VHH binders against FERM and PDZ domain-containing protein 2 (FRMPD2). Designs and how they scored, part 3

Target 1, 301 residues: FERM and PDZ domain-containing protein 2 (FRMPD2), of Homo sapiens (Human) (q68dx3r342to642)
Amino acid sequence: RDLCVVLLNGQHLEVKCDVESTVGAVFNAVTSFANLEELTYFGLAYMKSKEFFFLDSETRLCKIAPEGWREQPQKTSMNTFTLFLRIKFFVSHYGLLQHSLTRHQFYLQLRKDILEERLYCNEEILLQLGVLALQAEFGNYPKEQVESKPYFHVEDYIPASLIERMTALRVQVEVSEMHRLSSALWGEDAELKFLRVTQQLPEYGVLVHQVFSEKRRPEEEMALGICAKGVIVYEVKNNSRIAMLRFQWRETGKISTYQKKFTITSSVTGKKHTFVTDSAKTSKYLLDLCSAQHGFNAQMG

## First folded at step 1 (VHH)

Design c5 (framework vhh_gocatamig_d2)
Fold by ESMFold2-Fast, scan of step 1:
Structure c5 (fold): chain B 301 residues (1-301), chain A 119 residues (1-119)
Amino acid sequence: as target 1 above (301 residues)
Amino acid sequence: EVQLVESGGGLVQPGGSLTLSCAASGFTFEDYALAWYRQAPGKKRELVAGISTGGSTVYMDSVKGRFTISRDNAKNSVYLQMNSLRAEDTAVYYCAKEGYSSGWYFDYWGQGTLVTVSS
């Protein structure tokens, strides 16, 4: 049987496996192919409704495969079986990463998450990050550049929503001018500066999932962020997120689930905060993600 | 604490010249890029000129050949020499410093200095 694994560089790997193959076996094959050595930070995930859900290494592929995959591999399925190699655990500083290829993977994911609007930041920082990506991927501003001639596509460096607000021409002019100023910085040094900038963002390393408050109207969308420092509660309006509450791990008493409900108890206030997810499976996943983050923190501290 | 203090603005007739100065403190000046921005009434703030740590410069098209940005690391100062001034150069001019965590994001701003070009 075949499945597709999407790498952070955009490459699609067709992985051959058995019905009884585990996520861990596929992870080992994919990371070996990608020549990754620092595996602790990475996981395999599936995407549902624009969100990534990480899979446990012991999970058998047949349990998560789309309809028809295990029964008839040549049968036309509604969905293809696609997984993604993603960073599951983020470090506070790139200097904790020992291998340049690991740092490069962090760069690729943050770069992609900004472009696809999974990682939010203000307009000026988005433009700066686009320039750093140009320095990393294209190199120094071309010496023979005719100012009216484009040498890059803005949509490869700046998110669509910002291009719509500023116009493509204005974005191109702003990014090109900043690129000229950055002529001394290129290659891996530009990637490291990109990492340094993104690692300072409040949204850095936060795995975000849509939820609804039990006490609010169903049309009022919320999100939960799970990261090294704890859990963040967001209000979502006009395609933007506003942090409302931050629970540090030491300040969380009990995290529990019941059916579609995910509950966090503050050890500071004693208050219970309950959120509604799309399914019991999603609630259980959020709890498991919190447990995995605790395990990672213990290993790194 | 990072401080940027602009000076040198004033009223000048078309075709005239002005030199803007920005005095910086609170950081290792030689390690950061610096820029001049301007904001005219009713318009968005725009990059006029920038200078890197290595001395590389950039200019907006409408000021090329007329404006020159320079820096003096010994005096912790950046300058904008403005020649052949036009009515459309009328704006508040701001000095900006590259951020500590960033490449070219200018996150520290001065109070600004007003340049008025009129006859």
Scores: ipSAE 0.000, ipTM 0.129, lowest interface PAE 17.9, mean pLDDT 82

Design c6 (framework vhh_gocatamig_d2)
Fold by ESMFold2-Fast, scan of step 1:
Structure c6 (fold): chain B 301 residues (1-301), chain A 121 residues (1-121)
Amino acid sequence: as target 1 above (301 residues)
Amino acid sequence: EVQLVESGGGLVQPGGSLTLSCAASGFTFSIYALAWYRQAPGKKRELVAGITSSGDTVYMDSVKGRFTISRDNAKNSVYLQMNSLRAEDTAVYYCARGPDTFYVESGMDVWGQGTLVTVSS
C-alpha cells in the first residue's frame, strides 16, 4: 500500500506502508527523510473542504484511507491517499528554534500560508513579504536583468486575490522595483526577517476552522482560530476574517462538545459561546486541538 | 565570517564611567537583538542588558539607572554606557546576538571574545 505525503517545499513523497501502519510510523519515516530533528512542532494532516485536520499518531491509516486502499493499487483509481506534513505548533520567537532546517520549515509554512490565503495581512505587507521571499530564494536583483523579461512568476510570491485586484503586470513591476531597491539580505537572513514580520501578525500560528453560531442566521459564516495563545472567534465577510472575540487560555473556562456543538465558556464573563460544526467528529477534533494547543502553551511557559 | 568584536574595556576607578562597543560583521545587523553579558571571577555568566531590533531595552536590577544600552544600525554596532561603576561590576563583558524577544544564554548563537572591565582603585 502506498500513500503520498506533501512536504512544505512542495515535494510529493511516496511512502510505502501496510494495513497495520499508524500515522506515527508514517510521520517518523517522512521526518527522517526530510532530516528534521525538532519534531515537536510538526504533524501529519489530511485536507477536507480546504481545511487541515491533524491526525493522532496512534490512528491506523486504514481508518482514514480512501475506499479501496487496502486493495492492490489500481490503474483506474480516482482517489489517491494524500497527507500533508505541516506545522501544528507555532513558536512566538524564531530564536526558540535550535536548527536552521526547522527555521527553514517555518519559513516555508508561513510562505505557503500567505500564498494560499490562510494567513491574512494588508497589501503593503504582502508585497514586502514577496520581496523578502525573492531575496531569500533568488538573492539580489539580477544586475544583467532585461527589463522586458520576467525573472520570477508572480503567483509564486503574491496571493491570487491581490494579483486579480492589481493585475499580474502591476504586481510584477512593483515587486521587481521593490526588489531592486531592497537591502542586500541573503538566504537565511532574508528568511529570518520574513519570520519576524509574519510572527508580528495577529493571525500568526492560528489554525482556522469553519463554524456557525447558534445565535446567528444559518447563512452567516464564522470561523474558530485555535492557537498556542487561545481561541479566536471570527466573522467571515467578503472573503476576510474579522476577529470578534479572543479567549486566552487563562480566560477560557470549560470547553465541551455535544454532537455537532462546540461550546466555550468565558471564565471572565461566565458567558457560554456555542458553535455548530459540520459533524460530531469535527466538534470532537476542535476540542482535542484546543487541549493540544493549551498543553503546548503551558510547556512553553 | 559572522562575528562580534568587543572594545572599550579597561581599568577604571569606583564611581567612574566606561563605554563598551561591539562591532558586528558578516550578517544583517538590523534584524537581530543584541545583548551584553558579564562573568565575574568565580561567578556564573549573567545578562547585563539587551536591546531588540526595534530598540526596546532590558536591564538587570543592579545596573538599572547606571548602564544604558544603545545600537547604531548604520555602523553595525551596539554600545554599553556604564556610569557610577562599582567594584562589583568587575567582570569580562561579552557581546551576544540573539532572538528579538528573549535573552537567555542558550538562545544566543554568536558571541564575542569578551573585554575585561576592572573597577579598582
Scores: ipSAE 0.000, ipTM 0.112, lowest interface PAE 19.6, mean pLDDT 83

Design c7 (framework vhh_gocatamig_d2)
Fold by ESMFold2-Fast, scan of step 1:
Structure c7 (fold): chain B 301 residues (1-301), chain A 118 residues (1-118)
Amino acid sequence: as target 1 above (301 residues)
Amino acid sequence: EVQLVESGGGLVQPGGSLTLSCAASGRIFSDYALAWYRQAPGKKRELVAGINSGGDTVYMDSVKGRFTISRDNAKNSVYLQMNSLRAEDTAVYYCAAHRGYEDFYDYWGQGTLVTVSS
């Protein structure tokens, strides 16, 4: 049977497995191929509604595979099984990462999350991050370049929403000028500068999932941010998030689920906060993700 | 290090108005989310109003339409305009700044007392 795993560098790996293979077996094969040594930070995830859902290593592939994959994986494209190698646990400082390749994977993940608008920041920082990525991936500003002819594609470095607001031409000009004026920093040094900048962002290392208020109003969109330090409750307006509540793990009481409901209890106030997800499976996943992040936080001290 | 200092609290009669100001020492950049919280006697601290880096606002239901939050990044300040004040609005009001994963814990001011009484 064939399984596709998408790596952070954009490469698609075709992994051969059987119906009794576990997620852990695939994870080991993929991380070995990618030559990763610091495995603690990584996981395999599937994508649903533009959100990533991480899988436990003990899960058998047949339980998460598309309908029909077990019996007839080659009959139609509808039987295609795709997973993603993603960073699940984010360190507060990249200096805690021992290997260059691990730091490179963090760079690739954050770079991708900026482009796909999973990680938000202001225009000035987005341009700075784009220039750092250009410096890391392209190198120094090309000498005697014709500025009217772009030497890179803006959509590979700047989020679509910013290109829409500024226009492609203005982005091209501003990024090119900033690149020309940048230091001779390139390669891994540029990537580390990118990591330093992204670690200052409000949503760095926060895994965000859409939820709804238990209250009647269906347009009351909220989000839960789950990270190493705890849970953040956001109110969502015009693609912007305002943190309403923050629960450090030590301040978090019982987390429970029932059907589509996810409930978190503050151990400080005793208040219960209930959110509605799209399914019982999603609610259970959020509880499991909270448990995993709490465990990671305890491990890091 | 960021320090927040609130001002503008005081005694006001029901139906009156007050404007609270919060000034930051150190730099609060446009990428910070800023908020006003309050703690009434015998109650837990609650979010009153918030404003993000993009200028989008959120308000608790009981103050919606009466209170307005605004910011001035050039002055490193956030404001809460409070109109049609009620006895139930009596509380210590706190300014807070929220930023980044490394800054998971909010920066808080010392609070300013608002008393709504005849």
Scores: ipSAE 0.000, ipTM 0.133, lowest interface PAE 18.6, mean pLDDT 81

Design c8 (framework vhh_gocatamig_d2)
Fold by ESMFold2-Fast, scan of step 1:
Parts: C-alpha cells; sequence; structure tokens
Structure c8 (fold): chain B 301 residues (1-301), chain A 120 residues (1-120)
C-alpha cells in the first residue's frame, strides 16, 4: 500500500507500507531518507480542516487511513493517504540545533507557515522575511537587473492577503528595493537571520487548534495555542487571532477532558476555563499535546 | 547632474546623538531607494540603513533600535538619526542612491561622506 509523506521542502515521498505498519516505522524511513539526525523536534501529522494533528509512533496506519485504503492496491487508491513531516517541538534559539540540516528544516517550516498564514506578524516583518528568503534562495540582488523588471514571483515570498492589500506590483517594487538594500548575507546565513527574526515573534512555535467557549455558539470562534512555554487562548476575528490569556506551565493547574470538553485550570487564580472541540478524540488530542509540550519544556530546562 | 551631499557629522561622546542629513539634487527622490553606508579605517564598507521609495526600511543588526532612517521627498532629503552612539560607530558615513547592489557593493551614485567620531 502507498502512503504519501509531504516534506518541508515540498517533495512528496511515496512510502511503501502494509496494514500492520506503524507511524513510527514510516517516521524512521522518512527521516532516514531526508538525512535528519536530530529527530526529537519532528513528528508525522495529518491535516484536517487546515490544522495539523501529530501521530504517536505506536499508532498503526490502518487506524488513521482514509476509508478504502486497506482494500485498495498500491497506487490505485481513490483517496490519497497523506501525512506531513512537521516540526512538533520548537527551540527558543537556533543555536540549540546541532546540525545544519535541522536548522534548514526549521527555516523551511517557518517560511511555509508565514506564506500559508499559520504564523502571523505585521506588514513590516512580512516584507523583511520575504527579503531574507530572497537573499537565502537567490543571493544578492542581481547586478544587471533593471528595477522595473521582475526576477521573482511575489506569491512565493509574501502572503496572499498582503499582496491583495498592497497590490502585486507594489509588493514587487518594495521587496526588490529592500533586497537591493540588504546586506551581503546569503545561503545559510540568511536562513539563520530569518530564524532569529521569527523566533522573536509571539506566535513562534505555537500549534493552533480551533475551539469554542462552553458558553458560546460555533460562530463565536476561539483557538488554543499550545507550545513549549504553555497554552494561549485566542479570540478569532475574521482571519486574525488575538491573544486573550496566556498560561505558562508553572501557572497551569489541572488539564482535563470529558467528551468534547477540554478544561484548563489556572493555578494562580483557581479559575476553570472550558472549551468545546469537534469531538472527544480532538479534546483528548489537545490534552496529550499539552503533556508532550510540557514534557519537552522540562527536558530543555 | 546627480548629486548627494552629506552633513551633520562630528565628534560626540559615547551615549550621545547625531542627525546626519543627505541633500539630493538632479533627480526626483520619490522614485529611488536611498541608503546610508559607513566605512571605518581598515574595515569593509557596510550598509547601515536603507529606505525604499515607499518608506520601508532595512537596518544593520548592531544599529537596530538605535538608528532611524527617514526621507522627506518634498525637501529631496534623507536623514539618519543616530542615538546611543558607541565607539564602534566611528566611521565615515556615506549617503547613496541605490540602483542595484551586488556582493562588491557597487552602487549608482553616492556622496563624498561625513566623518562621525565617537570618543570621550
Amino acid sequence: as target 1 above (301 residues)
Amino acid sequence: EVQLVESGGGLVQPGGSLTLSCAASGFTLDYYALAWYRQAPGKKRELVAGISSSGSTVYMDSVKGRFTISRDNAKNSVYLQMNSLRAEDTAVYYCARVDYYDSSGYLDYWGQGTLVTVSS
């Protein structure tokens, strides 16, 4: 049977497996193929409603495969079984990463998350990050390039929403001028600068999942951000997230689930905060993700 | 005739402030990116700050938060406000109109420079 694993560089790996294969076996095969040595930070995830859900190594593929996958011959499944190699645990500084390829993977994911609007930041920083990506991928501004002629596609470097707001021509001119003015950083040095800038962002390393308040209807959308430092409660308005409350792990009391409900208790105030998810499985996943992130933070501290 | 003329350099104590000015003539400032470069004795020329035609800015890491580049198109001028000056900021500062940049630092037009000395 065939499984497609999407790598951070955009490659689609066709992985051969059977009904008894585990997520861990696929993870080991994929990371070995990609020559990754620092495996602690990575996981395999499936995507549901634009959100990534990380899988435990012991999980059998047949338990998470789309309907019909078990019964389909290799390469003939009507529904593609797709997983993603993603960073699950984010270090506070790239200097903690030992291998250059690991740093490159962090660059690729943050680069993609900015473009796909999973990681939010202001207009000025978006333009700066686009220039750093041009510097990393093209090197210095081309000497023979005329200011009015394009040498890159803006949609590959700047989020669609900003292009729509500024216009493509204005973005092209702005980014080209900033690239022309940039320092002589290129390749890995430009990627490290990109990492340094993104690691200062409030949403760096935050895994975001849609939830609803226990008291509110589905149209009053909220989100939970789960990261190495703790949990963030967001109010979602249009396409923007506004942080309402932050819980550091030391300030977090009991986290519990019951059916579709996820409850976090403040150890500072004693107040209980209850959220509703789309399923008991999702609530349990958020609890497990919190435990994993807290455990990662403890290992790093 | 394109001309860029820098002014505002001088001797200042560590922690002090200076404002450098660049007066442009012979072209319409509105359509060009402008930059401040510096060169200390025995060191490579380096980009300190740049400003695009629409006002987006770029800064060298060591000056971020201390220096501010701005432009006044009506006065055909570019400014560099330098705060919290350090001995390492001592250099000749050059204003440049940037048409293109490569690894050699080749630029279209620039001024003659203004000396900034940070010393007690």
Scores: ipSAE 0.000, ipTM 0.183, lowest interface PAE 20.3, mean pLDDT 81

Design c9 (framework vhh_gocatamig_d2)
Fold by ESMFold2-Fast, scan of step 1:
Structure c9 (fold): chain B 301 residues (1-301), chain A 119 residues (1-119)
Amino acid sequence: as target 1 above (301 residues)
Amino acid sequence: EVQLVESGGGLVQPGGSLTLSCAASGFTFSEYALAWYRQAPGKKRELVAGIYSGGDTVYMDSVKGRFTISRDNAKNSVYLQMNSLRAEDTAVYYCAADSWGYNPEYDYWGQGTLVTVSS
């Protein structure tokens, strides 16, 4: 049997496996192929409703495969079992990463998360990050550049919502001007500056999942952000997230689930905050993700 | 109770220097990120500089090389050293404390201190 693993550089890797293969076996094969040495930060995830769900290494592929994968060893043209290699645990500073390839993977994921609007920040920082990515990928502003002729596509560097608000022409002009005035950073140095900027953002390293308040109407969408530092409660309006509440792990009492409900208790106030997910499986996943992130934070000191 | 008290604001001429101080109480200072925000008349509040619990710093582009943020955990204080001041730096400067980082939606705020740069 086979499955496809999407790497952070966009490459689709066909992985040979059998019905008894585990997620861990696939993870080892994929990270070996990618020459990754610092495996602690990475995981395999599947995508559901534009959200990533990380898989335990002990999980057998047949338990998570699309319907018919076990019964039909050969996939039809309509069926694809796809997993993603993603960063699950984010370090506070890139200097903790020992290998240049690990730093490059962090750069690739943060770039992608900015573009796909999983990582939010203000307009000025979004433009600066776009310029740093141009510097990393194209080098210095072209000397022979005609201002009216584009040398890059804005959608590869700036999220769609900002392009829509500013217009593509204004984004093109402002990014080009900033690139022209930027420092002569090249390749890896530009990537490290990109990492430095992103690591200081409030949204850095936050894994976001849609939830609903049990007290609010279903159309009033919320999200939970789970990261090394704790849990963030977001209100979602017009595809934008506003942080309403933050729980550090030390400020977090009991986290529990019951059916579709996920409950977090503040150890400071004693108050319980209950959220509704799309399924009991999702609620249990959020509990497990919280446990994993808390454990990672404890291990890092 | 969390309290942040700013001081050091005042009138200064273009090209001059000024140091803002923020004294904090009511929380474990060493575990919090601290930031300086400013708000000019008719403008929205914007992040000027920030410092994480580990000492890492962030600056808005227009103040890089001119402003330096620092912290003293023993004194529960954060500082903003402002050099080469410009008329555009005129604003009310606010100290903010955030357990996560720089988020104006969920920060503890001081009352603000006025900085006026004019000839």
Scores: ipSAE 0.000, ipTM 0.185, lowest interface PAE 13.9, mean pLDDT 83

Design e1 (framework vhh_etentamig_d1)
Fold by ESMFold2-Fast, scan of step 1:
Structure e1 (fold): chain B 301 residues (1-301), chain A 122 residues (1-122)
Amino acid sequence: as target 1 above (301 residues)
Amino acid sequence: EVQLLESGGGLVQPGGSLRLSCAASGFTFSSYAMSWVRQAPGKGPEWVSGISGSGDSTYYADSVKGRFTISRDNSKNTLYLQMNSLRAEDTAVYYCAKDSGEYTVYEGFDYRGQGTLVTVSS
């Protein structure tokens, strides 16, 4: 049977597997192919409604496969089964990563998350990150460049929303000018500076999932951000997120779920905060993700 | 020294009942939430049920809700789990767990003692 795993460099890797194959077996094959040695930070995830859900290594592929995948050789209809290799646990500084290839994978994911608007930051920083990516991937500004002739595509470096606000031509001109004036950084050094900049962002390493207020579900869209440091509660308005509450693990007394409900209790105030998800499976996933992130944080400290 | 001693496990047929007990010592029992956690052969620990220090609030995993009842007797420093309508999937070693304080999911609990084995078989 065939399974597609999307790598952080955009490559689609075809993996041969059986109906009895586990997520862990696929993870081992994919990371071996990619020559990754620091496996602690990585996981395999499926995407649902633009959100990534990490899979447990013991899960059998047939349990999560699209309808008809088990019968693919017998049926003429093709059912595409797609998973993603992603970073699940984020270090506070790239210096904690032992291998250059691991640092490169962090660069690729943060680069992609900025571009796909999973990681938010202000206009000035978005332009700076685009220039650093140009420097890392293209090198120094071309010496004999004509100002009106493009040497890159803006949509490959700047989020679509910013291009719409500034216009493509203005983004092209401003990014090109910033690239021309930037210090000469060798490829890997530009990637490391990109990592340093992104690692200072408030939303760095935050895994975001849609939730709703228990009282006003249809109108009050919220999001939970789960990371090594704890949980962030966001209010979602006009496709932007505003942090309302932050719970560090030391400030978290209890996390529990019941059906579609996810509840976090502040150890500082004693207050309970209940959120509604789309399913009991999602609520349990958020609880498991919190446990995993808390365990990772304890291991790092 | 925190000590938790589980008892009451045994062999039962599907549909049967068992009552587990946990005798606690070495800490102020009524001040801590308590939980039952189980581990089936070859699997990781699974949180089953929790109860507040006062006994006023109880929580259950979806897999046992409606079948299991957690309770405590603070005067005797004892935690209980009444297990009804037992299924083969309930076969596991059951551990009594003290709340670690700041994180009360099963991964944040302290285990003490050897646990008690529950086998549901015909």
Scores: ipSAE 0.000, ipTM 0.104, lowest interface PAE 18.0, mean pLDDT 81

Design e10 (framework vhh_etentamig_d1)
Fold by ESMFold2-Fast, scan of step 1:
Structure e10 (fold): chain B 301 residues (1-301), chain A 123 residues (1-123)
Amino acid sequence: as target 1 above (301 residues)
Amino acid sequence: EVQLLESGGGLVQPGGSLRLSCAASGFTFSDYWMSWVRQAPGKGPEWVSGISGSGGTTYYADSVKGRFTISRDNSKNTLYLQMNSLRAEDTAVYYCAKDTSYEVWGTEAFDYRGQGTLVTVSS
């Protein structure tokens, strides 16, 4: 049986496995192939409705595989089973990452999260991050470059929403000028600076899932952000998120689930905040994710 | 208003040692992560080391791990970098950097508005 795991560099890795293979066995095979040694930060996830759901190592693949996967010994174009190697736990400072390959994996994911607008920041920082990515890939501004000719595609470095607001031409000009005026920082050094900038962002390391308020109208979407620092409650409007409430772990008294309901109780006010998910399985998953993130935070500090 | 003043740089022989200091004012020093960032002649900034507000957690770039030690004295609002076994490639201007908790974002990753202190490892 064939399973496709998408790596952080965009590579699609074909993994051979049995019907009784576990997520943990696949994780070990994939991380060995990628030569990763600091495994604590990584997990395998599936994507549903543009959201990543991390899988427990004990889960058998046949429990989550598409219909017919067990009966198909060969890969078919009709039945694709795809998982993603992603960072589940984000360190507050890249200096904790002892291996250059681990730091590179963090760079690749944060770079992709910025481009796909999972990680938000202001326009000045977005342009700075784009220039740092150019330094990492191309090195210093090409001295022989003709000023009016582009040497890169803006959509590979700047989020689509910013290109739409500024226009592609203006982004091309401003990024090129910033690259020309930037220092001779390149390669791994440029990646480390990219990591440091992103690690200072308010939404760094936040895993986001759609929820609904128990008493709001259906058209008023919300989201929960779960991270090492705690839980963030977002109001979603016009494809953007606005942080409405933030619960640090020390300010969180209790998290509970019942059916499709997920409830956080403030240790400061004693008030209960209840959210509705699409299923009891999703509510349980959010509880487990919160527990895992809290445990990670306690371990780091 | 945040003020950072670096000192302790100088000329040193390969294999020698130097201790850098950074005097901080204008903010609650113990509440913030502090870092050392260096910039070699003709090159961009490179993060060197970081330390938590309490001093309980430290991180180092691979290039300096085992040779440099970051520390702080919160009673004196001072950050330190002890540099041992210095190499020619450690030659740079060293900057003290305050980690930002707010949206005062420059084109640089760090808020290190100090003048820096020059370290030259030569001869």
Scores: ipSAE 0.000, ipTM 0.112, lowest interface PAE 19.9, mean pLDDT 81

Design e11 (framework vhh_etentamig_d1)
Fold by ESMFold2-Fast, scan of step 1:
Structure e11 (fold): chain B 301 residues (1-301), chain A 121 residues (1-121)
Amino acid sequence: as target 1 above (301 residues)
Amino acid sequence: EVQLLESGGGLVQPGGSLRLSCAASGFTFSSYDMSWVRQAPGKGPEWVSGISGGGDSTYYADSVKGRFTISRDNSKNTLYLQMNSLRAEDTAVYYCARGGLYDFWSGSDYRGQGTLVTVSS
C-alpha cells in the first residue's frame, strides 16, 4: 500500500507500507531517506482544518488512513493518504542543534510557517525575513539584473496578506532593493540569521489549535498555543491571534480532560481555565501534546 | 558566570517617572538582545520591552508603548528602562533579562533578582 509524506522542502515522498505498518516505521524510513540524525525534534502529522496533529510511533497506519485504504491496496486513483514530516519540538536557539541538516530543516519549517501565516510578525520583519530567504537561496543580488525584470516570485517569500496590502509590484521593488543593499551572507549563514530572527518571535515554536471558551457561545473563537515553554491562550479576531495569558510549565498546576473539555489550572493563581474542543479525541490530543512539550522542556533544562 | 543586577526601583506617585538600570557581566553584552519583564503582585510575568544587541531595534508591550523607553550603553554593559507617566497598574517587580527581543518567550535564558516599583499615592 502507498502513502505520501510531504517533506519540509516540498518534496512528496511515496512510501511503501503494509496494513500492519506503524507510524514509527514510516517515520524511520522517511528520516533515513532525508539523512536526518537528530530525530528527537521531528514527528509525522496529519492535517485537519489547516492544523497539524502529530501521531504516536506505535499507531497503526490503518487506524488513521482514509476510508477504503485498508481494503484497497492495489486499487484506485483516489483514497490519497497524506502525512507531513514536521518539527514537533523547537529549540530556543539554533546553536543547540548539532547538524547542519537539522538547522536547515528548522529553516525550511519556519520559512514555510511565515509564508503560510502560521507564524505572525510585523511588516518590517516580514520583509527582512523575505530578503534573508532570498539571500540564502539565490546568494547576492545579481549584478546584471535588468531593473524591469523579476528574478524571483514574491509569493514564494512574502505572505499573501502583505502582498495584497502592499501590491505585488511594490513588494517586488522593495524586497529587490533591500536584497541589493543587504550584507553578503552566504547560504547557511543567511539561514542561521533567519533562524535567529524567527526564534525571537512571540509565536516561535508554538503549536496552535482552535478551541472555544466553556462559558461562551461556539462562535467566539479562541486558540491554545502549546510549546516547549508552556501554554498560551489566544483570542482570535479577524484571523489574528491576541495572547491573553501565558502559563510556563512551572506555573501549571494540573491539566485534565473530560469528553470535549480541556482544563488547565494555574499553580500561581489557583484558577481553572476550561476550553471546549471539537471532540474528546482532540482534547486528549492536547493533553498528550502538553505532556510531551513539558517533557521536552525538562530535557533541555 | 552570567550576572544581571537591577537598580532604580522605588515608590513614586501616579504620573511620576523612574529610570531602571541593569548592570550585566559574565558575557559579551553587545552580542545579546536584552529585555525588561515585570511581575505584579499575584500575577504572572509580563514582557515589557526588548532591545537588539546593537541598540538599533526596540519593541514595546502595548500597555507601556509611548510611556516607556528602553535603551542600552554597550560601553558600560548597562541596560536602561525610562518609565514616564507611571500608573498604579505599573506596580511590579521589574526584571532585567538576556534575550526576549519580541516577547517573554523569545530566547530569554537569564534574569536578575528584580527591583520593586510601587506606584501609589
Scores: ipSAE 0.000, ipTM 0.159, lowest interface PAE 17.8, mean pLDDT 83

